# Designs tried in a protein design chat: VH-VL binders against Nonsense-mediated mRNA decay protein 2 (upf2). Part 35

Target 1, 242 residues: Nonsense-mediated mRNA decay protein 2 (upf2), of Schizosaccharomyces pombe (o13824r41to282)
Amino acid sequence: LKKNTAFMKRCKSSLTSENYDSFIKEIKTLSLKKFIPEITAAIVEGMMKCKATKDILSSVKIVWALNLRFSTAFTGPMLANLYCALYPNPGYSLCHESYFELKQNENEVSEKDRSSHLLKVRPLLRFLIEFWLNGVVGTPEDFVSYLPSTDSNDKKFRKPWFEEQNLKKPLVVLLFNDLMDTRFGFLLLPVLTSLVRTFSCELFTTEDFEDKETLELVNRLNPVVWRTYLRKSLNSYVDKLE
Below, E stands for the ipSAE of ESMFold2; O stands for the ipSAE of OpenDDE; V2 stands for 0.75 times the mean of E and O plus 0.25 times the DockQ between their complexes.

## First folded at step 16 (VH-VL; framework fv_mosunetuzumab)

Design m4 (from k2 with heavy chain T28R D57E; at its last look DockQ between E and O 0.67; V2 from the best seeds 0.67)
Fold by OpenDDE, look of step 16:
Structure m4 (fold): chain C 242 residues (1-242), chain A 120 residues (1-120), chain B 112 residues (1-112)
Amino acid sequence: as target 1 above (242 residues)
Amino acid sequence: EVQLVQSGAEVKKPGASVKVSCKASGYRFTEYYIHWVRQAPGQGLEWIGWIYPNSGETDYNEKFKGRATLTADTSTSTAYLELSSLRSEDTAVYYCARSYYWTEYYFDYWGQGTLVTVSS
Amino acid sequence: DIVMTQSPDSLAVSLGERATINCKSSESVLYSSNRKNYLAWYQQKPGQPPKLLIYWASTRESGVPDRFSGSGSGTDFTLTISSLQAEDVAVYYCQQYYSYPTFGQGTKVEIK
């Protein structure tokens, strides 16, 4: 029990490259099945604290290891918790409706609070992309059934994600489409720009490039059809901002 | 034109605190991170930490945790570094620098530097 | 912390000649997902702050002359000045930002 508790604590506070080996060892050896709900919550919290690329990568690998061991029993709840963390309440949602509500109630949520929330959301967004690219998650269908009833209000703000026609669409496509809603203006632009720059090749490239190995990898992880789609969406977004 | 203008040189005794300012201009202060980097005489560069002025969020080099405090005033577009419990080893030129993208901590603009001398 | 080690510590090159500075990281700074190297190069002249030259290991910052180029991947990187100019006399630093920023010890470039 002590070991498990310590593991969860580290998930929450020390999800870093420095602890990577320890995490991997523990994931292999500890009896964690009964603690999956707590672990998934802890990991999401840990993700929000990631500040460096190295730590993000390590965290992705840790989550991957957990996914390998526990499969959907872990990944589903983890993604549900991640979603809930993205939208802890309507006022802090990335959705269009919440944004407008915030504008109407500017006195209720300070700019500082919104910025603080965005700082936490950034790594989560990146993790979603990473999980998609690494095959941990693919579609909203993968976690929709694990969302708690208490998040029904949040779900309504992300209604498109959970419509029947969209449940089988790539999560990243839905995510980027949401991020590139021009109604947010420049509010999310730094976040979007960061993601675009980070994943320019994996998400948006439609041309052949010199590194064949990389191209093959990208094609395997994200077929050209979706990269083309995302590129068009990005272009449309940029055009609307001008 | 983007500019970072720092406060003047400081001379402090061991155990004292120093507060260095960095006034930003020519860009949206709230959209960029302000980093602090120091350079001891004749030595390399050492990263201290960063602040996101809009939210006040900070992160520090573990070496400086508890001793360095980063703050920002959005009304004046000014960032501050306070370093307490000064030691002779803290003698250095302290720079503020700007970065834009999350997790991309390279620095496109720098302040002119502030010499902090710690001597008995 | 990722340790950055530059070589040589000092370099004297004739005007118009090629200057080559090496930088080695204790760990790979190549991000596997996007295949980008989280490495930057700076130029620092006496009494001045560092100036950004290169980021992503090989991308030149705006306004940086074409004679400056960055290459390398993983743990080994190189800054090249194809034709050394008088104004290029400075200390050059590599910096990784794969993790929390760390800098090389610097390479002093002088005219021979």
Scores: ipSAE 0.724, ipTM 0.877, lowest interface PAE 0.6, mean pLDDT 88
Fold by ESMFold2, look of step 16:
Structure m4 (fold): chain C 242 residues (1-242), chain A 120 residues (1-120), chain B 112 residues (1-112)
Amino acid sequence: as target 1 above (242 residues)
Amino acid sequence: EVQLVQSGAEVKKPGASVKVSCKASGYRFTEYYIHWVRQAPGQGLEWIGWIYPNSGETDYNEKFKGRATLTADTSTSTAYLELSSLRSEDTAVYYCARSYYWTEYYFDYWGQGTLVTVSS
Amino acid sequence: DIVMTQSPDSLAVSLGERATINCKSSESVLYSSNRKNYLAWYQQKPGQPPKLLIYWASTRESGVPDRFSGSGSGTDFTLTISSLQAEDVAVYYCQQYYSYPTFGQGTKVEIK
């Protein structure tokens, strides 16, 4: 239908603060249930095009409105699409050398080829953390059942963090372990630095908060044991910056 | 030390185009955003757009879309602003400036500025 | 666009006295996720490019004298020069980066 096609096209290309009010109206009025798979793919593509903080917040609110209407029928597939965009090779961490093997041979390569991974990781990680803060996602258990099968050298489309002990860990713990991987250098330092500056309280703070309501929320989202773990990991990462 | 060195002043007629260069040194050029900001004589500051030299990604103030083109040459660590269909109100000093973090667009280093004069 | 409005347009302050510059945004520049204000202050002397003084509304850039301080939140911001020096004669601009960058119209600071 013409209206539903236009809605999905805007999800793909026009997730902006200027379009926020029209998105909210359409989410309330259009019959979208049958188009959820297309909407989830379109929204993930649209998220990769956000360039300003205000647009990120508007996009999070649009996703939240869809979550209120469709719950896990929307959020499961959306999170799975987001994960697949971050991890196109299911056996690799975010910092795996294959994303950055620009100098394996002694020939000079374009810095544009090296940068393509940063263009995806930057917005998608930011949106995952925003969704975590807003209660859209907590652990890999929330989307693992929506992941597609794969027919590669790794026949199981599960990374180590989808193992039983990791399915109920806060997603941000697993993401930051990958992000702080130094085995191949400091390949995502700009992304890590930005996220640490933005979310240090929720991820790394071991002190109590002034506000009892905020403390309760942070402890529910990311218990002190995991914040302590992440802070130790970050300190180790920083110590390696010689 | 970080340095942004711009090309010299230019005089143009209405309808022409101008291309201003900004050569960066003292830092890793591909890791920072380059922004362009203009200032008409005796007036305030107006943001034009940015380029991320690592990828060539750009974004523009809506006012300048269709007339402004931002490019970068990583082999020479040089960013360029091209502004077409010049009008007299485009007379301004054009600055390049850098920022580091995606979405965090405040400018820690600025070029010396390039005066572009558009007159008939 | 987020419109930034400064007041006053100009002010004259005695040497060694406090100068206060106000900046108001047409909508909040406070990002709820990190509780930070996306607001910067610049100093511009005649014939020179702007120079960054303050970012995140209150964080001083390295090398900026401690007589410069920023405060405020949401839509209302203040740059304070606690003891005006001769070299502080300039135009001062606020700038938001919550959305596409926009600048205030500037405040000219003079010595009485």
Scores: ipSAE 0.623, ipTM 0.848, lowest interface PAE 1.6, mean pLDDT 84
ESMFold2 (binder alone), look of step 16: mean pLDDT 94; pTM 0.958

Design m5 (from k4 with light chain S99D; at its last look DockQ between E and O 0.65; V2 from the best seeds 0.75)
Fold by OpenDDE, fold request of step 18:
Structure m5 (fold): chain C 242 residues (1-242), chain A 120 residues (1-120), chain B 112 residues (1-112)
Amino acid sequence: as target 1 above (242 residues)
Amino acid sequence: EVQLVQSGAEVKKPGASVKVSCKASGYTFTEYYIHWVRQAPGQGLEWIGWIYPNSGDTDYNEKFKGRATLTADTSTSTAYLELSSLRSEDTAVYYCARSLYFTEYYFDYWGQGTLVTVSS
Amino acid sequence: DIVMTQSPDSLAVSLGERATINCKSSESVLYSSNRKNYLAWYQQKPGQPPKLLIYWASTRESGVPDRFSGSGSGTDFTLTISSLQAEDVAVYYCQQYYDYPTFGQGTKVEIK
C-alpha cells in the first residue's frame, strides 16, 4: 500500500526524466489495477506540472507503459480525465454540437473564460497531440464510453452530446478546430503557432511533399484528407488574423 | 512591432537587491512567456527563469532559486526580475526575452539588456 | 544540465567565403516522437542582445538571410554561413531547449 501510494504521489508531482526508470519498474511490478482511477487523475495533474521537453517524452512513455499493461482500462479513463480537464465546461468541448446546444439553452459560454482556461491548462494540449502521435489515442471513440451520460441532476451530460456527432474524426483535428476557432478571438495564437511549428509535418504536410520518406510516415499517421482540411483551416485563421 | 524595453543600468553593493523591469508592447503580454537571461562581461549566456504572465506561473534555474523572483504586472505589460543577496559574480547584462509556448524555450524577441554592476 | 560546446572559439573568414561553426551537446536533444532537434542558433553583435537565427536545428527565423543554415541531429550541429558578409561579424551561440535552456560558450566570427 505504501508503495502504491508513493507511486500515485509521484504521478501527481514528479513525472520527470529523472524518475522515468523508477516509474517503469513500478509499472511492471506493483499491483496498480485497483488504483487506476486515482492513477489516471494523478497522471493528468502531473502532466500539467511538466516543465521540460525531456519530461514530456518521459511522461508519454510512462503513459504508454501503463497503456501496455492495463490497455483501455487505463487509457480510456485517463483520456476521459484529460478531456474533462481541458474542457470542464461542455461548451468548451471538442464537440461543437454541445456548444450550440448550450447556446440554444441560453447557457452562453464566455469566450474569455474558455480561452483563459485552455491557456491555464496549456500543457495538456501538447500532451493530447503527443498521445495521438504515439498511438495512445486516435478518435473520440477511444474515451467517449468512459464519460458520464448525466450530471448530478440526471441531466444529459458529455457522453450523449459527443455521440450526436461524428466520432470518426481524429482527435487532433477536433483539437485544432478548437484552437483555430476565431469566434473566441486570437488569445490562443502563441499556443497555436508553437503547435503548428512543432507538428507541421504530421498535421499539415501536402500530398506532394518532396521528402518521400517523411511523406510515407505521415501518410500512415494522418491521411492527406485531414492534413488538407487542417491546412485550409489554418489559412483561414491566418487570413482573419491579418 | 514586438518590443521589450528594459530599465536602466544599476549599481549595487554586495548583499543588496536589484529589480530590473521589462516592458512589453506590440503583442498580448499575458499570452507569452517572459524569460530572463544574463551575460557576464565577455562571457556566455545563462538562463535564469521564466514567468507566464497569464497565470503568474514561474520556473527557475536551480542556481537562482531562492535569490531570483520573477513577477509580472499585466496592467502595465511589465515583467520584473528581482535578484537578492547580490555578489560580485552577479555583475552582468540581464536580458528579458520572449518565448511562445510550454517548454519551447527558444527566444524570438529580446530586450536591450540591463547592466547590473555589483561592487564594494 | 546539458552542456553545449562550440568549436572553434574564434573564426576568421574572408568575405564571400563559407563560415562553419560546430556545436556539440553533452546529451542528445533529439525528440524521438516528432524527430525534431531542440536546438537554436543566435547571432549577437556588440552592444546588442542575441538575435534568433535558427530554431529546431534547421528552420530559419523569419527575416534571416538564406546564407544562414543549420544542420545536424542528436548531439552534433552546424551553423553555416555560405557567403560571409561584413554585417555577419558577430558572436554566434547555439542553445538547446530539450531541457532547461543552456548555451554554448560562443564563437566569434571575424573577417580575415
Scores: ipSAE 0.920, ipTM 0.953, lowest interface PAE 0.5, mean pLDDT 95
Fold by ESMFold2, look of step 16:
Structure m5 (fold): chain C 242 residues (1-242), chain A 120 residues (1-120), chain B 112 residues (1-112)
Amino acid sequence: as target 1 above (242 residues)
Amino acid sequence: EVQLVQSGAEVKKPGASVKVSCKASGYTFTEYYIHWVRQAPGQGLEWIGWIYPNSGDTDYNEKFKGRATLTADTSTSTAYLELSSLRSEDTAVYYCARSLYFTEYYFDYWGQGTLVTVSS
Amino acid sequence: DIVMTQSPDSLAVSLGERATINCKSSESVLYSSNRKNYLAWYQQKPGQPPKLLIYWASTRESGVPDRFSGSGSGTDFTLTISSLQAEDVAVYYCQQYYDYPTFGQGTKVEIK
């Protein structure tokens, strides 16, 4: 009990490269199956605190170790928690104006959700793309069964991502369409540009990679047709910015 | 024109605290990270931490955690470093600097520096 | 912490000659997901703050003369000044940002 509580506390507050070896040892030795719901919540909270590239990548490897031990019993709920952390109001885009202004209709977005949004989108979006690159997630189908259609008040709904026609689309395509929403201006432009700078080859290139092994992996995860689509969408976004 | 203008030199006794200001102009203050970096006389550069003024989020070099406090006032576009429990080895020029992108912590503009001297 | 070690500590070079500064990190600063090296170079002239020269190991910052170039990958990096000019007398620092920032100890470049 004491070891399990310490493990979950470290997931929540100390998801760092310095603790990597300890995490791997405990994932191999502790009886964790009954605590998967708590672990998935703690891990997502810990992700929001990762702010250096090395810590993000080490944490992806920790998540992968949990995936190797528990498979979809861990990754399904983990992805669902991550989605819910990014989209507490699934009717809103990441760029919805209510997240950025105190004078907007507060009844639609709670102050807690607004504050959390300002702190979490940078690391959580980065983790989603890293999980996509590593094969932890490909499409909404990988975690849809862990999400409700509406909340307990029947006021919220799933994004269209989970409709049949979108269920097999690459998650990053759906995510970037949402991130490039200009209905409310360009509120997350620095976030978008950071992700473009970091992952441009994997998301947007239409030419073959120099490395055949890398080319085969990227084509499996995000075919040329979708990279072409995203490049056109980005160009349109940039044109509107000017 | 981007400018980071820092407060003037300080002389302190060991055990005291110092608060250095960094006023930004010529860009959207809330869109950039503000970092603090120090340079002891005749020595290299040491990163202290950053603040993201948009959210008030901070992160620190473990060496300074508990002694350094970073704050920002978005209404005046000013970032602050407060360093407590000063020691003689804290004598340095303290720079503010900015970076734009998450995890890309390299610094395209620097303040002029603030000399903090800790002596008895 | 990723330790950054520069060599040499100081370098005297005749005007118009090539200056070469080496930087070694204690672990790789190559980000495998995008294959970019998270390394920057700075110039610090006497009495001035540092000035950014290069990021991603080899990309020059705008306004930096083309005589400055960066190369290398993983743990081994080089800053080259192809034809040293009088205004290039400075201390040069490498800095990694794969983890939280750390700097090399500096290389002082002087005119022979």
Scores: ipSAE 0.722, ipTM 0.886, lowest interface PAE 1.2, mean pLDDT 86
ESMFold2 (binder alone), look of step 16: mean pLDDT 95; pTM 0.964
OpenDDE, look of step 16: ipSAE 0.806; ipTM 0.926
ESMFold2, look of step 17: ipSAE 0.694; ipTM 0.876
ESMFold2 (binder alone), look of step 17: mean pLDDT 95; pTM 0.964
OpenDDE, look of step 17: ipSAE 0.792; ipTM 0.925
ESMFold2, fold request of step 18: ipSAE 0.593, 0.662, 0.670; ipTM 0.844, 0.870, 0.863
ESMFold2 (binder alone), fold request of step 18: mean pLDDT 95, 95, 95; pTM 0.965, 0.965, 0.965
OpenDDE, fold request of step 18: ipSAE 0.869, 0.838; ipTM 0.936, 0.923
ESMFold2, look of step 18: ipSAE 0.716; ipTM 0.881
ESMFold2 (binder alone), look of step 18: mean pLDDT 95; pTM 0.964
OpenDDE, look of step 18: ipSAE 0.844; ipTM 0.922

Design m6 (from k4 with light chain S32E R35K; at its last look DockQ between E and O 0.43; V2 from the best seeds 0.66)
Fold by ESMFold2, look of step 16:
Structure m6 (fold): chain C 242 residues (1-242), chain A 120 residues (1-120), chain B 112 residues (1-112)
Amino acid sequence: as target 1 above (242 residues)
Amino acid sequence: EVQLVQSGAEVKKPGASVKVSCKASGYTFTEYYIHWVRQAPGQGLEWIGWIYPNSGDTDYNEKFKGRATLTADTSTSTAYLELSSLRSEDTAVYYCARSLYFTEYYFDYWGQGTLVTVSS
Amino acid sequence: DIVMTQSPDSLAVSLGERATINCKSSESVLYESNKKNYLAWYQQKPGQPPKLLIYWASTRESGVPDRFSGSGSGTDFTLTISSLQAEDVAVYYCQQYYSYPTFGQGTKVEIK
């Protein structure tokens, strides 16, 4: 009731490391099941306000606590809301590459707006990758059923991520393929560079870790084959810059 | 080469507002965060907030939220700090400084500082 | 807020001798995903803005003399000036950026 409303307000506006202990206590004690739709929307809005590393990481732990209590009933809608916040323009949710190629010529202003939007929602990109690394999400299959339906008559298409051949691919591979797509030129370079610097150890390195416990954890969550793939994709992107 | 040149010293009465400018040159203004940091006489450093000129996005130290407003004019490569409801405790040198990457907020270049004195 | 505490508050060292400044954070500033310590050091001479010396705890900024080095991890950090020069007289600040920036109170370094 009144406590649930306060909880959702804090999710929306006060998703901070200072409030972490309060969030964990309330997740254990409040009756939240009926409010999951509101919580998922509020928490994505709150994540957009997390602009320091500590707040992002404490918020990942808060999301994990909700995942432990509610599993896919929470994570499905949360991930769908996160995706829609990243990609609000229907034109960016293309499921066919030929449409994207034609649209590039028709939507030069739209692509500039997309680049500006991604700079503003940088926290959500970090959250998505952190969620993948921590096991909250693996593939588009984990949340595709929570996305709005589309049809061809409405000229709204989902991105290729949600086609059958991609539903079981690692989400970060699909994300970085999209970010490194040079058909937009290099407008996404600042976003890409920041993400590479943040996640270089756990997404891009193929070097051994001397800490055996860290190596086992990283290999379990992000196999070497995908780190190798992402490294090669990054190298190709850099070659095109030069 | 890289320069951050700030506006001159200001004397204000309590309750007034002040607006300090920071003009950037020698680099691409829209690619860097502009931060504001103040230093009371003989004291340490206190972070106020940042603006990212490309998107206009901002964030603030909670202490200054509601009183500080950060803006940027990309056509003149100039960032602004406006601080309202001034108190004597706001007497300080105000610096602009830049950082490059999201969440990596360490400052490679600083403006020369602007002394703001708040007195009756 | 992550509180940064420096020691000592002031330090007098003979020319050519080693100066050591310590900085403690109230919580770890080490980020697991990139294994970096989000810690910087600045030098501030009288009447001047701070100047960046070290970032990521141990990486020297371009143009900073080799006599400056940073070390430590987690919560405990050290700035070392291996052979103090006359121009090194200044106040030195540590700063974390694991959260929103906070600075140590400063350490004044003087010639003995």
Scores: ipSAE 0.651, ipTM 0.861, lowest interface PAE 1.5, mean pLDDT 84
Fold by OpenDDE, look of step 16:
Structure m6 (fold): chain C 242 residues (1-242), chain A 120 residues (1-120), chain B 112 residues (1-112)
Amino acid sequence: as target 1 above (242 residues)
Amino acid sequence: EVQLVQSGAEVKKPGASVKVSCKASGYTFTEYYIHWVRQAPGQGLEWIGWIYPNSGDTDYNEKFKGRATLTADTSTSTAYLELSSLRSEDTAVYYCARSLYFTEYYFDYWGQGTLVTVSS
Amino acid sequence: DIVMTQSPDSLAVSLGERATINCKSSESVLYESNKKNYLAWYQQKPGQPPKLLIYWASTRESGVPDRFSGSGSGTDFTLTISSLQAEDVAVYYCQQYYSYPTFGQGTKVEIK
């Protein structure tokens, strides 16, 4: 119990590259099954604290290790918690009006809310993409059943991602669609730019890769049809902003 | 045009505090990270920390934790570095620099630098 | 912290000749997911702040002359100035941003 508790604590506070080896060892040896609910919550909290690429990668690998051991019993709830953390208000997208209204109507309470939301969006957004790229998640269908029916405020938590028509769409497509809502102008441009720069090959490339192995991997994870779609969407977005 | 304009040179005594300002213009201040990097005379570059102005979130080089405080005023698009308990070793040119969203901590725009001299 | 080590510390090259600066990281700065190297190169002239030249190890910043190029992957990186110009006299720094930013010690490039 002591070891398990310590593990969960580290998930929450020390999800870093420095602790990677320890995590992997513990994931292999500790009896963690009964603590999966707590672990998933702790992991998401830990993710929100990641501030370096190195730690993001380590965290992804840790999650992958847990997924390997516990499969959907862990991954489902983890992704659900991740989604809930990313979208703390039911029905919200990254381009939800309330998110941007907080920028215009600044008060002490709203600033706190905005800050909290923004703190969550950055790392969690990255993690969602990483999980997708690493095969931990593909579509909303993978974790929709693990979402709560209502949040703590008795509000339905379902969003358009989980509509029947979207359940089988690549998660990143839905995510990018949210980000590229032109009604908000350039507000999310830095986020988009970052993602484009970071994941240009995996998300947007339609050309042949010099490295055939990499191409094969990318095609497996994100078929060219979706890369083409995303590229067109991005171009359309840029055109609308100009 | 993106610009970062820093406050003027400072001379401080050991044990004192210094506060350097960095005024940003030409872009949406809240959506980019502001980093602080210092350079001792004739030496290399040392990263101090970053602030995300929109949230006020910060992170610091462990070396400066407890002594460095980063703040940002979104109304004036100005970032601040306060360094306390100054030592002679803190004598350096302090730069503010911008980096893109997320964890891409390379710096595309720099302030002109602020010389801080710590001498008895 | 990831330690960045440049070589040489100083380099004298004739005008029009190639200048090569090496940078080594104490650990890999290659991100496995996207295969990008989290490495940047800067140029710093006396009395000026550093200027970004290269990011992602090989992508040139806008406005940077074609004679500047970055190469390498993992732990070994190179900045090349294909034909050294008088205005290229400066100190060059590599910087990793795979983890918290750290810089190489700098390489002073002078005209021979």
Scores: ipSAE 0.821, ipTM 0.915, lowest interface PAE 0.6, mean pLDDT 88
ESMFold2 (binder alone), look of step 16: mean pLDDT 95; pTM 0.965

